# VHH binders against Thymidylate synthase: the designs that were tried, part 32

Target 1, 260 residues: Thymidylate synthase, of Methanocaldococcus jannaschii (q58167)
Amino acid sequence: MVLNINSFYKNCRGEFMRAVFIYHKNNQRMEKFYKNLLNEPDFCRICDDCYNCRGNWTFKNNVKNIVIEEVYEEFVDNPYDYLPELPEGDICIAQLHEDLLYELPLLLKEKGYKALIVPSETPHDLSLALRRDLKRVCSNYNIEFENPKPFCSLEKKEGNEYINKFIDYFKIGKPELEIEVENGLIKDVKVKISAPCGETYYIAKRLKGKAIDDLKEEIANAHHNYPCLASMEMDKELGDTILHKAGYIAFEVVEKALKK
Short names: E, the ipSAE of ESMFold2; O, the ipSAE of OpenDDE; V2, 0.75 times the mean of E and O plus 0.25 times the DockQ between their complexes.

## First folded at step 21 (VHH; framework vhh_7sr4_2)

Design ee5 (from dd6 with L101M; at its last fold request DockQ between E and O 0.83; V2 from the best seeds 0.79)
Fold by OpenDDE, fold request of step 25:
Structure ee5 (fold): chain B 260 residues (1-260), chain A 119 residues (1-119)
Amino acid sequence: as target 1 above (260 residues)
Amino acid sequence: EVKLVESGGGLVQPGGSLRLSCAASGFKFSRYAMGWYRQTPGKQRDLVADITRGGYTEYGDSVKGRFTISRDNTKNTVYLQMNSLKPEDTAVYYCAASRHMWPEGFDYWGQGTQVTVSS
């Protein structure tokens, strides 16, 4: 029996956390984020020596995905032709055409959602204009809103009660590790928070048994072998690519863990 | 054809008020953020105020509390109410439309209307 490893966490209503992913068909990034939380046995078999480094946990009873048809038009006149009725939930993670996304907060409000997370994995996932709209309208609806760019940059913040709980409950967001070092070698690595794509588990595996001085190279290699799907397109807001930022996050998490 | 036509500019005394209008046509107005910029000769064009499709506004620091941007989607028009005008507000004011705003910038610009604040 696969256990919910975080079943003891509850929202302000005393309920277990429910997350709903909504995205377009063929969105591989969002699909990966969703499937990461399912943690099915076939989610990751990259290694020849796979020993199920992720463990036997699942959030299959806590998460749902809503996959809608792709939108090719610049403008969608009738967003509700694409947007289905939403299930009950606490947190929504969404990547949608902007005209659809614009309507989403209202739907979330009606269903009692407490937070909306819109990750940007490409420079085109969310414009500044819509970001501002979403931020303001969500505030008006008393819905927490974050736009992490990339998703693995999502951090706990003051005032984000439900998003903070989301991070702790599902253990995804900006990665956090605990590293045990013995005789100059990595003895053990515990994943406290994983990147939403699940890369942190792979990195953790690759770090075991390595010398501290070799970790940078190992991380780089690991990051390459568990490929980040963030965009290589220049993001003007970041002044860099989102892929690079994700890479930096992967390095920083290890460095931070070693300083403890 | 996309058109942004500003009106309402002119000469006004310090402390006076003006209301600028920008009539838009040729694009889906309700889907765009709108903004007002101003420029003086030899200087860069500066943000005065902008408003998202959702009606959420931001203002340049120098005009906060004095200017109000608003929009009427039924008329495809964006407005700039300018109160307590100062000589420093003298500039050509431009209306702009943007689907995504920064960093993509504005997609369309008006020709501008002169605002002169002088005794």
Scores: ipSAE 0.838, ipTM 0.928, lowest interface PAE 0.6, mean pLDDT 93
Fold by ESMFold2, look of step 21:
Structure ee5 (fold): chain B 260 residues (1-260), chain A 119 residues (1-119)
Amino acid sequence: as target 1 above (260 residues)
Amino acid sequence: EVKLVESGGGLVQPGGSLRLSCAASGFKFSRYAMGWYRQTPGKQRDLVADITRGGYTEYGDSVKGRFTISRDNTKNTVYLQMNSLKPEDTAVYYCAASRHMWPEGFDYWGQGTQVTVSS
C-alpha cells in the first residue's frame, strides 16, 4: 500500500481526527457518508443554480475508506479472507456482513482505535444480537460504540469522548442549524452540524427566503428530493420507517433553531 | 431437521431449584443466540432470559437475580438455572434460537417443558 498524506487538518483548537469508513462494494449509503466529508465539487448536483451552499472545505487528508468485496453467503467461515489490515486511525465507521463485523472490534483494539460507529440505514443493517455483542466487546476494549439509526440521529453524549470529538471535528451527526429571521422570513441559515448524507445544506438552501409559518412542507419536500437513501421499510424497533425518522429529525432541528 | 429439546422440568416446592437444559441440533449452534421463554395458559410468551453467541445475557425483570442462563457450545446445549422458585414461575418453558434476534422474533422453538411450583 502507498499512502501519500502530506498534512492533516486541525481545528481552531489544534485538534485533528482520523476516520476510517469500511463497507461493502456497492453500499451507496456508506459511500455517500464518506464522500460527504471529501466535499468534492460533484458531491451534490441537485440544483441547476448552485451557489456552493456547502462551502470550500475538505477532510480528504483525515478520512479513508476501505471497500470490501460483497458477501453473499449466510455464514462466513474465514472472515479474514475479506478483512484487510486496518490503517492507522482514531474512529471507524462500519457496515459489514455480521460475521466480519463480529471480528472488527479486535482489529480496532490492536490498532489503537478509540471508537466504532455502526449506522443503521435499513432495519437489517445491524441485528440486536450483534449490537449487544459489539457494545459489550467494545466496552471491554475501552472502545466507544454507537449504533445510530439513522446515522443522522448521532448526537453527543456523556462518556463518548471520541465520538463527541468526531461530531465536533467533522461537523456531522444530528444536524444543528442557526437561523436568522427578519419580518417573518428566513434571512439566513447556517449549518453548524450536517446530517452525514449532506442533506442539511440542501435543506438550509431551500429554507432561505421562506416564511416561517409554512416550513413543514418545504422541509418534507427537500427531504424527499435529496438522495439520503434511507429505508422506507417499517422498522419494528422504531415503530416507523427509518426515512420517516430522518425526516422528523430534520423538522426538529429547524424547529429548535427557530425557537432561539 | 432443526431440533430444540428441552428437559429438566417438573414439580418443585416453593424455594426450590431446577435446571433446564435444551439440546440443539440441525444448525450452527455457536453462531446463534439462544433464549428461554415461558407461557402460562391464555397468555403470550414472556422472555425469561437470552444469551448471544458472544455469551452476553439479558433477563426478564421478574427473574433477574434468581435465574441464570448459560451455554456450552461443545455440547450444543443452553441451560437455565432456576433458584428460589415461586408459584408465579409456574409455566411451560420454551427453548428458542435466533441467528440475529430480529425484533420479528426467534427463528426456532422447542416443544416446551412444564415447570410447576406448588406445595
Scores: ipSAE 0.717, ipTM 0.895, lowest interface PAE 0.9, mean pLDDT 89
ESMFold2 (binder alone), look of step 21: mean pLDDT 83; pTM 0.842
OpenDDE, look of step 21: ipSAE 0.810; ipTM 0.917
ESMFold2, look of step 22: ipSAE 0.674; ipTM 0.877
ESMFold2 (binder alone), look of step 22: mean pLDDT 83; pTM 0.840
OpenDDE, look of step 22: ipSAE 0.821; ipTM 0.922
ESMFold2, fold request of step 25: ipSAE 0.712, 0.696, 0.702; ipTM 0.896, 0.888, 0.890
ESMFold2 (binder alone), fold request of step 25: mean pLDDT 83, 84, 84; pTM 0.843, 0.847, 0.843
OpenDDE, fold request of step 25: ipSAE 0.835, 0.836; ipTM 0.927, 0.927

## First folded at step 22 (VHH; framework vhh_7sr4_2)

Design ff1 (from ee5 with E104Q; at its last look DockQ between E and O 0.82; V2 from the best seeds 0.71)
Fold by ESMFold2, look of step 22:
Structure ff1 (fold): chain B 260 residues (1-260), chain A 119 residues (1-119)
Amino acid sequence: as target 1 above (260 residues)
Amino acid sequence: EVKLVESGGGLVQPGGSLRLSCAASGFKFSRYAMGWYRQTPGKQRDLVADITRGGYTEYGDSVKGRFTISRDNTKNTVYLQMNSLKPEDTAVYYCAASRHMWPQGFDYWGQGTQVTVSS
């Protein structure tokens, strides 16, 4: 007897994509990224005047999560005490203790995964040493690799066939908006690609009806009110905090949309 | 106690070769990135080469193609093969270890070994 438990959604281009999120228990950032794609009604509870700006969609049949127990020791002697056998999938999104991450590309290769995304929401989410190892090992295995810092900086890139499809299919990554302006006021805002935390829908709602002249203040207020949990810690690689980087992305996205 | 002990330094003629070794103890060597840095008088330490726990290397521009870093986890040792040596390579060479290679630097340093390239 065979149990067939999988059902896959097909987008308007006839494509299928399976994503697996793997992260430690209590990693609120990774859990938010995963739950954003589920789009359960209780995901966003920010507005008193909610009109369901996110709409009625879900990727629940295309995404899975794997929650790994917390690691408190500096070194993990037996990574496979923590790491399970992976399910079938195309793209893995991971944040793990580095001794576990070090082993992950081999597991992905053995299961036929095509890409690995390791988002950095804090300066310590992925070290420079391990980033080099992951990039090189994934390249040797023909697995695409990206370490967006923050996750909402993830862009399409030549040579990243599967990550580009991930962005198109799930409509998350570096945000893209379409904005209609009438009489110096924002008439409508359509979210084409959302930040992985879901902030972009909230920003789009907050901009509707606002004057173009005051957008910087409105975007800053929306970013402040939305619980995108990017770190306030100074990141030496960026020369700024990751939270500030995410805020600049929000400004740039709106400005780009207004030029069209 | 963490120890990094360099050996293999000395005097060599231009065009010659030297092989530096760094014996490591007191930490989980196989979990660390290792590096070689050098310092000339009055200057800060400059990266010569580094190698991740997975064996992936980077080199300073002035030594690329002439120097090779390698590691042997069974001997807890990192090596620097220096070929086609030039007078400009004269410096004190330091072995370094870092778990993560955070941008602010390496965790442990050796005492250094002098390399002098002179006619």
Scores: ipSAE 0.651, ipTM 0.866, lowest interface PAE 1.2, mean pLDDT 89
Fold by OpenDDE, look of step 22:
Parts: C-alpha cells; sequence; structure tokens
Structure ff1 (fold): chain B 260 residues (1-260), chain A 119 residues (1-119)
C-alpha cells in the first residue's frame, strides 16, 4: 500500500492548512485523533480482511502533535513550565489542564493561529467557566473557538471560516456519508467527513452489502469493534454520556445519508 | 480555612439600590469563578449572577439590566451592584466560588446576607 507521498496536501482550491495538536502524555483520545490524520498503515488493525478502506491519503505534513507532561495538580502555578513554544499553525486542537489551556489563546495569537478547537471527550475536559473565558478571549484575539463534545460533533457554523475550512480540509468532524442503495442493499458508502477517531470509515465498510433494516445493528456492532473512547461518565450538561452522544451521531449520519 | 463573607445587605425601598460585597479568603481567588445566588424560604437557590476568572459575566433573566457583578482580584472581593430593586428581589443572597462552575458545581459558599425590598 503506497501512501500518497505528496509532501503537502492541497485541497481543490490549492489551500494548505496546518493543524497542531497539543495534549498531555498518555492522552489516548487525542493521540488517536492525531494518528487518524496521519493515516499510517498500522493505524487500524481491526479487520482480518483489510482492504485499506481508509485510502492512501495522509496529512503527515499538515499536522503536528505537541505532547506535554501530565499534570496531576489541581493548580498549576506556572503554566509556562509546561507550555512549550508553539510552532506556526492555522488551527490548534487542544486538550490541556485548565490552567494551561487558559494561557493558550495568547500563545496562539502570537503565532497567528486562526482557530482553537478544544474537544471534550470527558465531562472534566473543559469546565463551563473556562469555556466561557476561552470563547471570549479567542474572540478578542480574532481566533475562532469551538468546544465540540464529543469531537465528532464538530460541525460547520456560520462565522467559523477557518474551522469550517478545517473540517473540509482534513475531512474530520461531524461525520457525513454518501450512501448508494440498490435493491434494498447498501451498494456503496462514501465517507465525506469522518469522525476524528476514524470510526466512520469502519462503519462505511461494515454497511456495504447490508440490508437497510440491518444497518442499526451494523452500526452498533461497529462501535463494539471500533470502540469509541468517549467517556461513559455522565455529563451533567448533556444529561447523558458523551459516549452515547457519539453513538447517536454515528446513527444519525447514516440516517441522514439515506434520506438524501 | 476557606471563607466567604457577604456584606451590604439590608432593607431598601422599591426602586432603591444596594451593593453587596463578598470577601474571600483561604483560596486562590483569582483562579475561581465567583457568583451570587439568592434563595427564599422554601424555594431553590437561584443564580443571580456569576463571573469567570476572566471577568466574563452571566445573569439570571430576572436581574438582567439591573444587576452588575464585578470582581477585584486585588481585594479578593466580588461585588453585586443591585439597582432598581423590586420586592421580588427579596431573598438571602449567597456568595459562591467555583473552580469549574457548571456542571461541576460550586466549591464554596458564604453564609448569605438578607436583602429585603419593601415599601
Amino acid sequence: as target 1 above (260 residues)
Amino acid sequence: EVKLVESGGGLVQPGGSLRLSCAASGFKFSRYAMGWYRQTPGKQRDLVADITRGGYTEYGDSVKGRFTISRDNTKNTVYLQMNSLKPEDTAVYYCAASRHMWPQGFDYWGQGTQVTVSS
């Protein structure tokens, strides 16, 4: 399997976008999101009959990860002890201790970042207080800000030019599918936008050849085999678990595609 | 010891003004969101106003445009300026501090100060 060796992925408009992930060591969720965009051959080993359902694309040259040490303390006296100098970039995806995260917009501003995405995969990833602060501070810095909970709920919005471009460029966010149905069977499934974890490709694979009536079961099975890493802890804001929300998103995307 | 001490409450006529203060001690004030809640006997405690560590405010619907929350980190104090007071504003007002706010909740509470609006 030859990965597309193009040094720089340019979209149909000739645009180049740089995304920087910053997260703590041992953050498996963020690691998965990052690695999804790398699309290395060994990223997914779920299927015995792998035919490279994801394709030969890679954003290796468009994405970077900054992994910092874990912070166990409730309070960080000096966030800059942990925060490194940031590389140049356009979009930052961050999961950090709140005291670190609080300082991040300033750093991003200095480096010319256009957007900050802070996904919440657990109820404790981002408090309401900090969300409000980040939203306002980013606005003041002319940085777009989103806090998708979960990451796969990130969708295009009016006023989010760069985040929208991010979604289109990297093809991650709230999943979008094109489904072709013939004689009551799924003939083809095209992934337009994948969940940041890459699950949508696996779902697409599983749906092919299946009857419409069996799709719900297939999606459910997909979640078991390609496990969502969102938290099973109750999120009081959602009134449900983030894991469940991710699951609902997976179902909704298929339903939406079938209605087209 | 963490302490939140409210002051400034009292009796005022409708249309009058009060300024509540909450002096905080025993924690890193600048890193906490602060808020004012009010409660009447037999009812739930309701949000009046809150302010993030960054100074961004939110208000209960019933007090928007009349009340203003502010903070002074140099004095470890949060304030609630209450203008155009109404009898419906009569309640015990509580100061609260929270590292995270909703949905995690508030970490510390004051003892409350009585505000009575009556002719």
Scores: ipSAE 0.690, ipTM 0.866, lowest interface PAE 0.7, mean pLDDT 92
ESMFold2 (binder alone), look of step 22: mean pLDDT 83; pTM 0.842

Design ff2 (from ee5 with E104A; at its last look DockQ between E and O 0.87; V2 from the best seeds 0.70)
Fold by OpenDDE, look of step 22:
Structure ff2 (fold): chain B 260 residues (1-260), chain A 119 residues (1-119)
Amino acid sequence: as target 1 above (260 residues)
Amino acid sequence: EVKLVESGGGLVQPGGSLRLSCAASGFKFSRYAMGWYRQTPGKQRDLVADITRGGYTEYGDSVKGRFTISRDNTKNTVYLQMNSLKPEDTAVYYCAASRHMWPAGFDYWGQGTQVTVSS
């Protein structure tokens, strides 16, 4: 039985960050992102020979999820019928009906949030119109805003102090690896930043002991066995599927690591 | 029935001004982004200006500083104030509405109004 350390995580600077996830019931994607940060022993059971490749860390005390009812209507006349009072937090990660999202920045402002992340895993998660609204209204409220599509594309940017801190603190976003190669084989793989879904840990495990020439295949297999939940629907903005983009990110991270 | 009706177009001299209006009906106006496009015969329809439900605007490069898009949700109307008009601004101007803007495009279009800038 893998014992997780249930302690408050403070970064090297002694900082404590609170992340709040808010999403609709049955949103498996957001649930996975949230649960990834909990890092419960039963979160991942993919491998028969599990040796707890993720480690014993947990952000249980740093993260909360707010799950609201699904909204089926195209228009929500009163978003506040669905939006609960928000807890105190620093970063909000949200996937909500657009009429709800529209109201979210104000609520976040009132609670002192510093950043809003709205990941898009499907082409329908966030319209460009609302993206513009959110970006600008958040700016007005001095709230950082990002819409990573997919979530694993979230990267540090100049001007995003709190989102950058989020990435470093929770170690999720656009994945980063350190790879040690010896005699043409992968000797060690260290996950610096994981995809929010946790896939990067599995990739890292699979790469160990493999030849450089076999890495592409291994990554592909990893991506298949640790299924990406991003949509296979064509995203017109990307000109491709979000799932494919996630896959490309998985390849790129390894390539980048090998070039170092 | 969804309807977008443009008005305010016409003939104006260079340097003149026009104000276009688009009256919308048949949908929840306040929930839609609105925009103005223009098109000349044989050419593509180009963005002139758009405005989100939140009132945030964007403009085509050629009209920045001269045109202003605004909306009045109480009247279900979007406006385009066009100042310092140039002959190059001659086109049919179309009003558009969209819940999901680019790249999905606009959901509804008006019939267009002719703007002619000529000495």
Scores: ipSAE 0.759, ipTM 0.897, lowest interface PAE 0.7, mean pLDDT 93
Fold by ESMFold2, look of step 22:
Structure ff2 (fold): chain B 260 residues (1-260), chain A 119 residues (1-119)
Amino acid sequence: as target 1 above (260 residues)
Amino acid sequence: EVKLVESGGGLVQPGGSLRLSCAASGFKFSRYAMGWYRQTPGKQRDLVADITRGGYTEYGDSVKGRFTISRDNTKNTVYLQMNSLKPEDTAVYYCAASRHMWPAGFDYWGQGTQVTVSS
């Protein structure tokens, strides 16, 4: 259960979490992830018939963003010309130039952060070399590390105490739905965990009232129409585009919810 | 003008040791991952070891525990210490460099140095 209050969100056990998003100016994908958690009324304006399918909630007092100036140079000799002192926080979500990212785990350790998530929404958001360095340095600092590709593939994992709490607290990650079916029609769709871009609420709205036989086309159309900004560039590690991976996740989540 | 120059190869008896060196120039060495590959005639190059800019290493299964990769950023040099050598280690050894270690491989390659392990 989530309480809708202005000061701090606390779950039914009285817990709260602070997340910091750090990214470069004009990074629309990271800004969307951050703004999804604010849930301002104008976040999603796809539908002419909007009835606030997302509901009334906000994490605005639990999340902060740090916007870093764009880096045009290939190599950054002085990363701290760009990187500020970090605020207090529990978990960091980051996309930065490689030379800035390389320094980030030390800053996180010094401020007592417990986890780092670096989402990959394009094939170029995190190199394999830097991923290995980040995994090892974070492990040495007792900081949990994940590189979900895409961000909506992030799911709970044994040993990821703080990232698991992040998913539970903010209700974002690999989507989870509950679907109520009546007479072969979808009566209601409850979003338990949303994709970080907010797409899952839009998909849930599009499914309501549809016949269970029509769902694949409806999900595909919804995914196409929603501004999920994941890359259409072929990703050699996945053997597919990141956008397609996100779409397959959406199909699998709906199928799982119907199987109950 | 990127250049990778291997040295330290030669003939050695089984159970012996060799140390390979790769001198690098023409790129910002400290920002690159480095690696060693080996190749026998008619076969593809196989990973022996690699090391990230941060110094974190990975090894091919057949050399784990016997070989050690290291780097010295002040000398722009990567090393391969090869211990407990076996006849199966006979190959041409190539130095490689990559900015990112994309799944598709390394950006730059040396000309190779021959290592021969035989009685």
Scores: ipSAE 0.514, ipTM 0.808, lowest interface PAE 1.9, mean pLDDT 88
ESMFold2 (binder alone), look of step 22: mean pLDDT 84; pTM 0.849

Design ff3 (from ee5 with E104D G105N; at its last look DockQ between E and O 0.78; V2 from the best seeds 0.71)
Fold by OpenDDE, look of step 22:
Structure ff3 (fold): chain B 260 residues (1-260), chain A 119 residues (1-119)
Amino acid sequence: as target 1 above (260 residues)
Amino acid sequence: EVKLVESGGGLVQPGGSLRLSCAASGFKFSRYAMGWYRQTPGKQRDLVADITRGGYTEYGDSVKGRFTISRDNTKNTVYLQMNSLKPEDTAVYYCAASRHMWPDNFDYWGQGTQVTVSS
């Protein structure tokens, strides 16, 4: 696989965006989101007959990860013992201990960040209280803030200029597909926006050549082979599991695409 | 030992004002969201107001514009200023603390203080 590695990925408008992921060691979810954007050849090895369904793109020059040590304590007395100096960036994607996360907006402000995305993949990633705090503090700092739960639910919103740009630039968030149907079969599937985990590409591959009536089953199978890492724990806010919500999103994206 | 002690409740006439206080001890107060709930016999406990560790507030619909929640971390105390009290505000008011709110789960509760609004 020859990756077309450009030094800098510029969108159609010639814009350059920098995304910084910050998370704790052994956070497999955030790691997967980060690595998805790197799009290394070995990122996905699910299919025996791999034809590089993802394509030859990479954001390796646009994204950085900051991995900090795990925090086991309920309370961190000094968050700055764990928080490093942040690189310059435009968008920050963070999953951190709440005491660390609480300090993050200030650090982002100092470095000129325009947006903070805090995905929740488990019910314990971000409390309601801290979400409020972050939302208000970020607003005060003129930093856009979103807490998608799960990450694949992140969608464009009015007033979120930079987060919207993030979605368009990196092509991750709430999935979007273009589906071409011919004679009751899926002829082609184009991924416009992928789930941050990259699952949407796999779904797209699986849908090709399938009958419309079989799509639900195919999507379900896709989830088994490309497992969602969202939590199976009950989320009290959702009244359901985050994993289930992710699953619903996968179904909805296909349905939406077929209605176009 | 964690302790939340409410004070300031009592009997007041309609249109009157009360200020409730909740003194907290036994935990890192500044790291917790605080809240006031109220309950009448036989009914569910309802959110009156809450305040995050950052000082951002939310109010129940019935008390918006009349009640104000605030906190003083130096005193480990959360307050509820209640103005323009109505008979419908009669209840036992409880102070609560939460490290992790989902969506309104609180870790600790006070014993409650009675507020009675009556002519």
Scores: ipSAE 0.731, ipTM 0.885, lowest interface PAE 0.6, mean pLDDT 92
Fold by ESMFold2, look of step 22:
Structure ff3 (fold): chain B 260 residues (1-260), chain A 119 residues (1-119)
Amino acid sequence: as target 1 above (260 residues)
Amino acid sequence: EVKLVESGGGLVQPGGSLRLSCAASGFKFSRYAMGWYRQTPGKQRDLVADITRGGYTEYGDSVKGRFTISRDNTKNTVYLQMNSLKPEDTAVYYCAASRHMWPDNFDYWGQGTQVTVSS
């Protein structure tokens, strides 16, 4: 009984979405996004007092990674020396040298992918020129395209059927929390949608037991302690650093959850 | 070593047409986005049109519908077809190249060609 090579497996309940992460060797940011969805016990090793705030779950049968060798040349003459034949899949999450990334939509079309997400965790992860090309080529191929900056800013949009399903299925994107408050103290925090780096679980843990009237410092400290790896470099498009943008998202998510 | 050489500028009557060319050398033209910018003395350069390596275009609001940018990678040349010219289009037109189109930055600029629209 041999399964087709490169095929994804379904969950035992028959539901699935197939995501493929493609990135260069030593890209710790992309590696972390991929491993967050595996949720192996050693994924998060920040707390001395760990109580498994992430819980037990895994998407190991629904996600794959493709690790591409590092590219040191400014220009790649033959991108297909680096790019493999892709497995079949629904959605691709990618960070690649721009000459490789330029070719990726054709490979996705040939394999029937429905969406491409290219996160930007630094100001230089996706240029404005390439973003325009990717958006237009993907549109021509009926492939949904998003460039969230940072990845934890990804939220549902009209017309993004597959990306919306990705957010719902994997529970990653712009975070969503439910917070129970008793006598001005946070009693419990439930993570509905996590940041793709996994930070939201850590923030939820650090908020438990805190007074609701002085949370900003605790959220900021948690954000800086967690290895989100977002850049502190000024991003001209945002008018701020990407790390600050991610931190503001964390504040907004908590504030939203506290409103009744 | 990098050169962007504009040509095709000159005097033209209102309502007329003009075609600018920019010949490029010294860099991998097909890997770059190209643009046309214009400048009146004492003012900042204003975007007229740009085109990505994949051929996808954008235009400044004041020229949309009247101007067309195009490129020919076999000739390392970018063009600007300007129709229905107005006196307000009078400026020095610059060719520009950018690998990435980072905000407010371009890698290379030409020396400019004068376009004057007047009766």
Scores: ipSAE 0.644, ipTM 0.865, lowest interface PAE 1.3, mean pLDDT 88
ESMFold2 (binder alone), look of step 22: mean pLDDT 84; pTM 0.854

